# Designs tried in a protein design chat: VHH binders against Flagellar brake protein YcgR (ycgR). Part 161

Target 1, 263 residues: Flagellar brake protein YcgR (ycgR), of Thauera aminoaromatica (c4kar8)
Amino acid sequence: MAELSTPSPASPAPLDGGRGDELEKFTLRGARQILQLLQDLITHRGLITAHTGGGHSFMTAVLKVDEERGRVVLDPSPDPQANRRALAAPRLTCVTQLDGIRIQFPLVGLGEGQDKGRPALFAPLPAEMLRLQRREFYRLQVPLAHELSCLLKAEDLARKPVEVSARVIDIGAGGVAVVVPTGAAEFVIGGTLPACRLALPDGEPIELDLEVRNLNRQTQRNGTEQLRVGLRFAALPRAADTRIQRYIFKTERALNAKARGGL

## First folded at step 13 (VHH)

Design X43 (from S3 with S59W; framework vhh_7pa5_2)
Fold by ESMFold2-Fast, scan of step 13:
Structure X43 (fold): chain B 263 residues (1-263), chain A 121 residues (1-121)
Amino acid sequence: as target 1 above (263 residues)
Amino acid sequence: QVQLVESGGGMVQPGGSLRLSCAASGFTFSTYAMSWVRRAPGKGPEWVSYISPLGGSTWYADSVKGRFTISRDNAKNTLYLQMNSLKPEDTALYYCARDLDYWDSGRFDIWGQGTQVTVSS
């Protein structure tokens, strides 16, 4: 059985469906980091699904990194039509996995030729690569239409108990990020919020303990201030973990299906 | 269990043809480059041909270029070697081998039992 929240390299759509800058922290832009990740793909035999646009894709692999010429050597398809489609595409979107970690990167300027007399496809080294390092760092951007909320049991400045209904903006295997009105409660990094209630579709709210990991103050266009709170699942029962992972998986599949249909 | 099983060898006259097959099991065949390696009587092993994981790139020893064709069917987990214009010098036990490197062939970890090819009149 596959892990419900783990992205699949066989997915027909790229991971970044509407996520904007949220994946920037997982994006590698350093030349050394990119070279090392490409070598890791070779070492770990990561097969790549290369999307050529128009709903078309083919399977490939990085055969070699030619650092001197600043290019990757890719396995051509045994299907000549797939190779012609790839060469005609202005850009390939490449999706793969290393030990369950999703890797995604663009290739621009694909060409064909030979390396040491062997047929190959060539592309310049990508300028960026996405790497989701651990399952706990993978975050699904929650669609506004889902109206996910978490009832936080927190304290005010006088340590008086207060309950705050917070909108869930992202969710992962390791936690959630929520938005609360400024001044609704006091949050202390490293503090625990006991017996909070996460409302997911199809079922009773999940009761769980949350640890405050980060705080980010934001000003909306209308001048209203809001606080973004990053929260870690301090203790997650198996049944709750299963429900959260199922929600993430179902939502990603729906988003990927919409992106694929748009092509 | 990881295994490779060759078949298709036999006796043939000079100028004849044979097609060797190698059935792979117990691993994800499509993620590995594969090679054919032969051992002639009284000689050491000689690498014959290479195929990339998806089958888009092939490479041959100078002794067999233009006469042999390597191919694979990843859906059937099977490797092939089509041998044409066979010469007495092609007489050998032919092994299917799993390549650890995508490009620098010669680092093999899994071998078949071999299939005998004899070219004589």
Scores: ipSAE 0.502, ipTM 0.798, lowest interface PAE 1.9, mean pLDDT 83

Design X44 (from S3 with S35H; framework vhh_7pa5_2)
Fold by ESMFold2-Fast, scan of step 13:
Structure X44 (fold): chain B 263 residues (1-263), chain A 121 residues (1-121)
Amino acid sequence: as target 1 above (263 residues)
Amino acid sequence: QVQLVESGGGMVQPGGSLRLSCAASGFTFSTYAMHWVRRAPGKGPEWVSYISPLGGSTSYADSVKGRFTISRDNAKNTLYLQMNSLKPEDTALYYCARDLDYWDSGRFDIWGQGTQVTVSS
């Protein structure tokens, strides 16, 4: 019923680097945004799982942000081995959660010392922090009975315009995943497909611009090949967004009611 | 509600030892730095010791350095103070306090009921 493209916000496991394009929109790079998020972790006393590599991790916390020296102050582990592993690691991957929102950031150049006479670990401020909202990872698996399709305006290998009717397999707030026959059109990651048409069961097709985010070739048990294309809504009018969200909510509610035996 | 319950105090002779305990409930103990603070009769509160949330960092007042050891067991929600080489000057009511701000160790939001330590011959 629901298909998540990434682990839940509560998961302590780090997210893979191969998802960089998908995660870019959730990545904070502004110095003031990073400082504010670190202060939020301090204010809410968020415990952090710091991954040191090789399957090792330890619990820590941000104790303060030293803006003058451009660094964070971290609580050392009471386990001396964990501290030695952390100091030897080229990079720490820090994972935490605040009010159901997953936060992940790297720390490079970890050192040890004193803060106001208290032992502490220090690291330069991270250049980026990932902040993942729960709802942004929800994907509705489209029921086959709905026969959702999207008419894609793409190009063939000769760069000639073609129209391809693609079956929509999942849909979320940020985009859709579709399947197309192999060879029906040429897709390039980062390419824009203008004026495509998404057909929902209730009303006229929605005209929208789509950006290609990922491509996966799939071979079925019978040897048939399909291309799965991940598409982002590049520019979505508010009325179209409302219709898509209404479809998602209505379908999810109906599937949940069916599964639980209630309405 | 947040609760801190100190225990382990008593009467001891100079040079003796005592181990104080503080049982915490009603909050996520492991996310807070903790302090031991004492009040001698007729005097204001004196800060004694600090421990960070995960226990990796500790500090002590000059008057107790080398004699007292602060520790915590986050699985048991318990804070400890091991007191060795006790002196008459250590006679006081000892409080467990929850830290409000790592930068300002003088800020406490909750003071426990206290446990009395008397060092006398």
Scores: ipSAE 0.496, ipTM 0.804, lowest interface PAE 2.0, mean pLDDT 83

Design X45 (from S3 with S35D; framework vhh_7pa5_2)
Fold by ESMFold2-Fast, scan of step 13:
Structure X45 (fold): chain B 263 residues (1-263), chain A 121 residues (1-121)
Amino acid sequence: as target 1 above (263 residues)
Amino acid sequence: QVQLVESGGGMVQPGGSLRLSCAASGFTFSTYAMDWVRRAPGKGPEWVSYISPLGGSTSYADSVKGRFTISRDNAKNTLYLQMNSLKPEDTALYYCARDLDYWDSGRFDIWGQGTQVTVSS
């Protein structure tokens, strides 16, 4: 199966509307999530490319989220023609990027006005926002309650084969981070751990080869020493990739739903 | 090293003009709203003018509306204040300030050293 063909987060071009079904899993529709993402754009000072159609665009920024009036306040263009095109457009397609995450959202019903002597463009809050993280960099923090584990096939200090059940603390498309007790096995950066088994909630454990990328020794508050090991998926079958993505997506949705617990 | 350096002040007669400049360094200038603030002798600070990050929105204190124009050149990391029809009451030390808020509250975290404007016959 082909991978989802999504433009790079660095591309300013709007995503193709014909791929809407494939992008649904990356689309935020909850009012609280939309408000939070818009506020994140303000906090991180993300500049926005607003596409007005016909190949035209201008640079803007969200200046304020007016939650009581259900609208965003946008920086007008210094170019009056760009503002006229925006106001005449049935829809703006807004594209931005924060820390490798591509964010895209529509604005409909754009108006112009003035508040406190300041000209601004106003639009109702978007009903949806697309949030596309670069697969290789996204890490889901695994909820402790999930007790997600990976059986590592490694070597002890005497170079004898050993199997260690490690707790998975984060997971992404490119790998996992696990925690093992200090001394449970010897890890060498760049070393390969063959035929390890990742236990996801649904189905058989996934057999995969892992490359050691980083090591971090940490002493817990209770005095327990542990080793955090960053592991890269060396060769990941498409079926395994699909299962890992499904777990990440389901868990992220559940966490987002819980964060919005009042709605 | 975040820094704002004002220049362009001086002595002028009533009705004269001056253009103030503020050179910004050490931060991404284009992502911040910027303000001009002045302090007259024996008075507290008075907000003068605001400009949005991309320059599409500006506002002015009632005392300077129609006489002053704020502008920015994001490629040159420079803020400007064009002051026309100057009055004796415009006499003050003028500061540029980095605005942490885009719209409502005007929280300033970095101020320049100021440039003196004196309007006297």
Scores: ipSAE 0.620, ipTM 0.848, lowest interface PAE 1.4, mean pLDDT 85

Design X46 (from S3 with S35G; framework vhh_7pa5_2)
Fold by ESMFold2-Fast, scan of step 13:
Structure X46 (fold): chain B 263 residues (1-263), chain A 121 residues (1-121)
Amino acid sequence: as target 1 above (263 residues)
Amino acid sequence: QVQLVESGGGMVQPGGSLRLSCAASGFTFSTYAMGWVRRAPGKGPEWVSYISPLGGSTSYADSVKGRFTISRDNAKNTLYLQMNSLKPEDTALYYCARDLDYWDSGRFDIWGQGTQVTVSS
């Protein structure tokens, strides 16, 4: 089962016995609120990561809300195996963001068919949606052109030390998500990777201890498997925090300027 | 600035193949449905093919179904059209186009300059 990534250890009061108690105040259950939030995702063309369980996920989007049939219409994956995995899953956990706000919701009862002659995935409207307005959950999507990388110090399947250069796909105040070639190293949720090196523009790599928070397998359309690893910063020094924040700010500003220019 | 630039056209004999490419810039390519539209000499525009934002949904005009394949590489901001078993009637300027709306519009708001495909013996 996919879980929320919590990159910051400085979150107020830990979740007691469950993940949901602190999140209840951020959970929308009103039908009108859910419809409005789904419509906002459509209007802003929000991309969604749909977790199908077992560490697997795929990219999708809400194409429309069919209010008469009480369902959402989703973009299928170009990978047929990802679609089969999704259809076999008892539940999808969908994760996205809108203006820096994390949005998460379940979909149950996924089916496939056609909408106006076009293949699509369908699911009943979710009964609840989570909308988190906390900085520790904000993740900047790293532009591919930046070639941002993190050298991970991990172990292979034989417990032999290995160094893996991983591409950073998103970054926030509390951590990063990276993609790793399948089989390059073994990761265990809760495990610590010591003395990893995060390469940011404008300076020497930052040496960091990272904690593995989540694992997701993703399949590209060409059939290539990659592992997405969510990593939490442990004991981040102030100088490193400043450099990471500066990178996030500069990149956000550049992306916002590009979005306005693309209108 | 929003731009679509087509390439890959040329002259082929009937039964031949061509692959068209379209390089997109100035917008978030992966969030838009895309299509190919063609215009034969002396005729109006004819829709050829459609692909959803993530590439999981495709559709084709009856005239090209089974012969053409649309695809996209969102990491490279590139749209493709693989054309097989080409016929003289496929002779046209081929345009890359961005869907006006998210899914339901069926109308294109941004068109490229086009690339010429000529099928002749």
Scores: ipSAE 0.549, ipTM 0.824, lowest interface PAE 1.7, mean pLDDT 83

Design X47 (from S3 with K65E; framework vhh_7pa5_2)
Fold by ESMFold2-Fast, scan of step 13:
Structure X47 (fold): chain B 263 residues (1-263), chain A 121 residues (1-121)
Amino acid sequence: as target 1 above (263 residues)
Amino acid sequence: QVQLVESGGGMVQPGGSLRLSCAASGFTFSTYAMSWVRRAPGKGPEWVSYISPLGGSTSYADSVEGRFTISRDNAKNTLYLQMNSLKPEDTALYYCARDLDYWDSGRFDIWGQGTQVTVSS
């Protein structure tokens, strides 16, 4: 049963095969539907988190769909090690969001090449794409300008209490995703972080318990590693839920207005 | 307001180096491919260099290959062009340009005001 642990649309964590029965109704297999969805990712400039296994991932984008050769062209990582890991992996699990909809798809048979001196990664078109269009799975991508943060109360490798101020990169009804430097604290999937503080505009920080749902290591273009942590809200008070929903709705409305106005 | 602002130009002797910067605002910088384009006195525009949205793919005009390096800092919304081994022929007004197409670069919709590079002894 996926309901208690279903990741949000913007979460970098991939959905596993144990959820196949529940996810079948959200899976696209038609060639035209797959091509249209990939083209929508290009048109709307959707960034993709590509998981290479072992907790490793990198950011990419679909640069082109080559229908004649049945393949996608992907933006390589500026980190050569990430590209080597991707090429060695038997599959990539790609996760992205389009208009609040979670999109996930596999890529198998990744290769590398060049066109006009430009390096690129190539993969055959996916045979299936998952598209989750449910309200409870919606995640808002937090604008960098908002500087939304969460003070995490965690433990270091020696089990000593530490406080880590983490940047919130997405937020939904069920939780947040945050970014921390690799090694800043120890996180265990299923572990609880008590009395964390989520800083939202227009008021005091919200005190809440967070459950670690997923962990994903990403290498930045400067070679530094960061850890992306998916956190579920535990026992969220009604007042806190109201403030979070208000922030999501106001921010989404402002982003939609900016997109239309060209601001 | 969507805006690109170049800086870092100036006068330099042949064999010298300059680093150009382009500050982007009013759009999601990390989702666009970017290019540098130059215009020498009395000549038409010449494409110089390209960088993909996430910086993993770059390309250069034959005239600058091996001497110039394009890079970007998506966290700072800034594009760079490191210019080494400068020649008198590199004298031009250098523009930062936003690419509409990821793979088949060349369709630009937003341009900066330009920054002047003069290479002379």
Scores: ipSAE 0.660, ipTM 0.864, lowest interface PAE 1.3, mean pLDDT 85

Design X48 (from S3 with Y50F; framework vhh_7pa5_2)
Fold by ESMFold2-Fast, scan of step 13:
Structure X48 (fold): chain B 263 residues (1-263), chain A 121 residues (1-121)
Amino acid sequence: as target 1 above (263 residues)
Amino acid sequence: QVQLVESGGGMVQPGGSLRLSCAASGFTFSTYAMSWVRRAPGKGPEWVSFISPLGGSTSYADSVKGRFTISRDNAKNTLYLQMNSLKPEDTALYYCARDLDYWDSGRFDIWGQGTQVTVSS
């Protein structure tokens, strides 16, 4: 392939946009905001995966926003069966990504016709759109005072199972970066470390599986060697995800308050 | 580098058929609407046919409607024009063109070199 895979590809699977307080703050309901986001999809030529239910989907794009008639014009599928399924569906769930931002919205009342002599699909403007920044790209630098650690289950140089307490230096929704003394354990890119324990303030350690994504060897000024390991959360449970996001959010706000002079 | 390369032109008798191809490179072909535009001897450019990014929507000039079929293969970055029931009036240099404005305009920013179609006895 000419292009390498990214570590965080967009999932076309739909999210329940109204579920939980955290998603509500990312939901747009203002008519002007919705119109602007749809226009951004047109301007950036964003492709949309439209889910018609029953595991079926097709690729489309917003061709135009007809503000006077309160509707969007969509590119039909070249597959007539996909178009028939879409027209028969009570709702389409549209999922796309624009520069790392996940966008999801419902369309109800899909019809077909022509615009300027060209076949098109039409739907009323959505009443809401989810605009979710891809949080797995964001990394919080962990304050030294928090002494965040992750107990890693790995193998040592003699291929014996070992547990290594690693200092967490950054954390995001998609993973952590940790520092391990050189020689304490052997890591292989793509390898999985099962049942590791992430120690957050306020509560019991979170048990989770981690995938090794990158390795960087560093030599400190005092001659001490350290290994920086990038780790991805594998199959992160919702409860664990909520605790991690809460820690990130709370720490961000505390740091912003200090910067603004909140003591 | 962004480029469009046409092929498939030639000489044909009235009533004959030709299939034109346009190979695209250097941009995300599947996100752009494409058109075929022709230039007949002694005339300015004439828009011939349009296809939407995903291929679900097509349109044609009245002069070619029912005789020409536009299609695309996004996996191969290739645009096609199937020309049937050719007439002497179809004699022209045929260009593949990338549409600048997605739906509301017929403006083009990238053109190929063209491929010559001659319909005569």
Scores: ipSAE 0.569, ipTM 0.822, lowest interface PAE 1.5, mean pLDDT 84

Design X49 (from S3 with Y50W; framework vhh_7pa5_2)
Fold by OpenDDE, second read of step 14:
Order: sequence, then structure tokens, then C-alpha cells
Structure X49 (fold): chain B 263 residues (1-263), chain A 121 residues (1-121)
Amino acid sequence: as target 1 above (263 residues)
Amino acid sequence: QVQLVESGGGMVQPGGSLRLSCAASGFTFSTYAMSWVRRAPGKGPEWVSWISPLGGSTSYADSVKGRFTISRDNAKNTLYLQMNSLKPEDTALYYCARDLDYWDSGRFDIWGQGTQVTVSS
């Protein structure tokens, strides 16, 4: 009887530090805010995945926030080896979720001790906590009927400017994924496509700069190859952001209503 | 419905051993600290042992330290108390209790019905 090792839910990889500038707006650095968020984790009994590096992690919880001593009290692992790894690690990356919001924070200076005769792990309060609202990571699959498109200003292999009309397949607050015919343009990851036009159903196209983040070649069932391009909104005006959010919300609501048999 | 159900109690001779179990239901067991509390005849409740949500931290009353071991299986939603070297003074109704707080223990919001442990020659 092969014990089907239920694949441990892939601990969400710590967000790679390379998105530093984009994450800054979601990073809490205020002492009061940090304390509050830690207290919220306690109140809501949030379990934390603590990454020790090298692909190792253990489950923990914030048991107490000691404001006077400026430290957090963590639940040790029942696995002594995990605790040893944690203590040896120069930094813990703690990941959790509260109310659908991903929270990530580093702990440095982990120590083992006792409080009131209870073994615990202790660390100084984190200097920063990342709070990522799901909304930013939510990607709406665009219904085919909406025919959302993005006019991409790109270059061909000869670096000649070309305009490519791309179908938007998914959209989120942070960007779009589009499909283009293979060979329509040359895309470089990290490259910027300036003055592109995103067509929404609710009005005039939105002019925006797009950054190429991902490229994926896809073969369709019919054998046709397409290029999926993941694009980040490089500079999105507030008005445009509002329109995009409204579209996403409206569409999601409609899809959910349909799924519930309401339409 | 939130419920705790103790089992494993019985009569044992001094020096004997018992293992108590507490089955938890109706809540996310792995997110709560748990305690064992006992009540001897004619006495008030006495805290016996505490365990953290993930089981990495435990504490014991001095009266049971070195003899009792608290543990938990979060996958089975079960709390345990291994009791060794039992003494007549350990005779009590043993309760499983959910701690309201993680660290500042002493407040309990849910109790089982208890299981009787009797240590007698």
C-alpha cells in the first residue's frame, strides 16, 4: 500500500527580491503597522510557513508579540531538525495568508529560549512585512465574447516598428496576457513596449506602456503555434487603473452569476 | 458543533500507566493551544499540561512533570496525555480543554466531559 504522499502543498515560493520597486508599495515598515499585523495573525490564528533556505520549511505560528522586548514568539516545530535548521539560518522567510491576503516577512536573529517554562523560538520584530492583496494577483480569464484586444507597438526581427493586434486572454490589476501569431514581432523579456493601446468594452482604448514579463509558445489543437506574452502595466494612469478594475469586477460578477445559473 | 471528547481513563494501580485521548471536532484543531485539566474529588480544577498549536512547545504542572507527556496529532484532531508512574494523588476527572489564548494560558473556552482516572491499590 504505497502511502500516497499527498504532495505537501507547494509552499508558495518567497517572492523573488527582483520585483523590489513594485513590492515597496505593499511593504509595511511602520512599527505600529507591523505590530498590528502580527497581532492580527495571532487573533486570526494564522499558521505560518517559515522558510529556512535550501528548500526547507516548517510550520509555525506567532504565539505572542512582546512589544516591551521588541520580539515575536514563535511556535517551535515538533521536529527538532527543523528547529536546528531554523536557528542556523541567517534569515527566516515567513509566509502566511490572512483574509486572502498573502503576508510575507523576514525574521532575523532567531533564538531558542523559554518563556514561562515553555520552549519557544524568539526573534526580533520584523523590520518589514509584505502584504499582498489578492486583487493584484488575480487574473481574470477574459471571456472570448468580450474580444479584448491590445495593440502592441513592438519591433520585428529587423528592429522595424510594427503594430500587432493581440487578443487579451487574461487581465489583472498588474497586467495582461496576450496571444500573438508567432513571428508577428520580436519580444524581449524586460523590454518595454511604449504607447500600447488596450481596448476595453466600456470605452476608448487605454494608452499605456507595457513591459514584457513572460513569453510562452503555445501550440493550439489545430497545430497552429501562438506566442503568449505576459505583459505588465509599466505606467498605468489612475483613471485607467480604475477602468481596468471596474471591468474585472463587472466581468467576474457576471461570470459568477452565470455559473450560479442566474443568467 | 465544537466538541471535545475524552477517553482512555480507568482504574490503575500505583506506578501504572494510562494514555488519555481527546478527540476534537468542529474547529481547526491545529490552530489552537490545548490543555489538560483535572479535578480531584473535593478539590478545584488543576491545570496539568499545555501544548502549543503545532506541538513544538509543551509545559507541565510541577505535580506531573517528568511523569506525564502531552502530545497531539493534528492530522487526527487528537490530543493525548501519556501518564506514567501514576500516584493516588493523580486520581481525578481529566478534562481536555481548548485554550482561548496561545501563550497566556489559563482561559479555556471549550471543555470535554472528562474521563475518570482512578489510581488505587
Scores: ipSAE 0.862, ipTM 0.946, lowest interface PAE 0.5, mean pLDDT 90
Fold by ESMFold2-Fast, scan of step 13:
Structure X49 (fold): chain B 263 residues (1-263), chain A 121 residues (1-121)
Amino acid sequence: as target 1 above (263 residues)
Amino acid sequence: QVQLVESGGGMVQPGGSLRLSCAASGFTFSTYAMSWVRRAPGKGPEWVSWISPLGGSTSYADSVKGRFTISRDNAKNTLYLQMNSLKPEDTALYYCARDLDYWDSGRFDIWGQGTQVTVSS
């Protein structure tokens, strides 16, 4: 595990494959970029969690990049069963972190062997690597003055349809976080809320599907209990993506102008 | 501060066994390859054994292969050397060393104080 403890990314679990469209802008495919990132992992001694499927994983490290043979040399697990699972897997999903940057990449065609008298696992260089910089996980804290809201279509505790107007507290490329009063609706992690309506300034509400990603019950200083709900954009329309990015960009610029120029 | 402290040396008869330990502190032990190096009286240092950061790969000098076993417990920040079938030629001061190079040639930046192993009748 990483020496750096940060509040995000929260888990070592692989990023959702359903986020392919969202993650494309963070994906490196250049051979020299991939080689440089792998060398950075070696130089900074980044440990890797390698997921072999079925909830199984093991700790490894890139010991060497063999450019002549087009492969990486990986530290085997001291657990022989973990190595057998890895060799049987059609793909490893490797997850690590460097200076708050989440790095994820697939390895296909894992083999075992020996080089210079030292046993190792070998895999071809990955064709792609995901690099999510801390700033690429950026969430704009929504100014209270903007009064951003999202009308959620959910179910109450009795499984009856309800509409909840939730205050948007942060927004990013992949989703929003909202706050609702505890008990206003039932939320299930992984559940989909269809046809919700996100109200942005200067336009009609955006209709979109939201997936519940996380839930956090919070007690305010005044004793009031609220539920913070993290919501992912399940199927973001192109026009909606453009409007959300424009809002984030404009608001960020306005906040930066205030911070730098004063008044 | 960064330290390596060896223990477990002593006197033993030929054919006997000893287990050396090396306690590491002041750095993230699990991110470094480690080696055992020995120095016999009047001789230069001889590399004995190497272990990868996570312990999945090991290697040995031909002189000790099949008799010595290197291992590590990353949760306890401890390196071990199990020495079996000891010979008089194994008599030396044994050091654990932190290896900067994961795979190619070993470069050592931190050494312990050493622990003495004496094999005699």
Scores: ipSAE 0.695, ipTM 0.877, lowest interface PAE 1.0, mean pLDDT 85

Design X5 (from S3 with S30A; framework vhh_7pa5_2)
Fold by ESMFold2-Fast, scan of step 13:
Structure X5 (fold): chain B 263 residues (1-263), chain A 121 residues (1-121)
Amino acid sequence: as target 1 above (263 residues)
Amino acid sequence: QVQLVESGGGMVQPGGSLRLSCAASGFTFATYAMSWVRRAPGKGPEWVSYISPLGGSTSYADSVKGRFTISRDNAKNTLYLQMNSLKPEDTALYYCARDLDYWDSGRFDIWGQGTQVTVSS
């Protein structure tokens, strides 16, 4: 009955264009398979990042699968603005991780209401769910206590060079996700940030080129906005790859040991 | 070790306010729904309030609706209960409880030791 400890989800980037043909073999379309996977998310308490488009996302969870009414019950955001954006969106892209498995699915027809006096978001069961058990797509959520950072070399609105120290919120074999204050620099999807410096706890910062893969704006409870930037490693040296994988492994083991000791 | 530690109780006059806190440790707080449950002298336990894992959904017992507000700070692993317009009948030992079932059954597996709230003139 013991659950594997899941670190708090940051904001996993959705897998988008250029990968559709490769991902088809990992796509579930059977109603029973979809129901079982959604139930697994509930049982294992998987947190979900829901992308609403326009670079916006919020954190949610599947609270219940209502098979009789053919819908999922989702945890609303405590931020009313995030809920308004979600309800206005034609589609949500939901991304989560469960025991090293990346799960992604669309929700269409999102509504709001109440069940037994409890506010909730409702959506019809998804017609498809992506399930990827590939190590290259696994992302470790970086503990806040680690204070992991990446110094980004970017440009401001006037195309003037600027250096931004960004907090690393997740890390994997293929890249990192970082958060920066909105307006700190300009980022273009597909753009390259040369000679950035990733600071890991063990040793010197790793110098590497990063490609911007996705952008997601997040609104904090106090009304301030942060920009989440998904960055792909370009031409990563083997020594750097080894250090990153060692950090991921050590951090996972420490978090799993802590959770097992707690329960 | 999994723990819930309540604080913020005390003595207050009718119409006063108190803010209860519950510090959680030893588990992934953000993945659990949480509740406040109280027990008054000579009575059984009464469920007071519920909050979903990410805090977007809350509900309240009819006896406290409009007066109490439940909230959580997942970054701090802390649950709160803001109690306004307190009445003598709110006098009870207040418990923080971890809910195994997100939505329907309200089954609790871990409880704090409780914090005493006394409302008297």
Scores: ipSAE 0.667, ipTM 0.871, lowest interface PAE 1.3, mean pLDDT 85

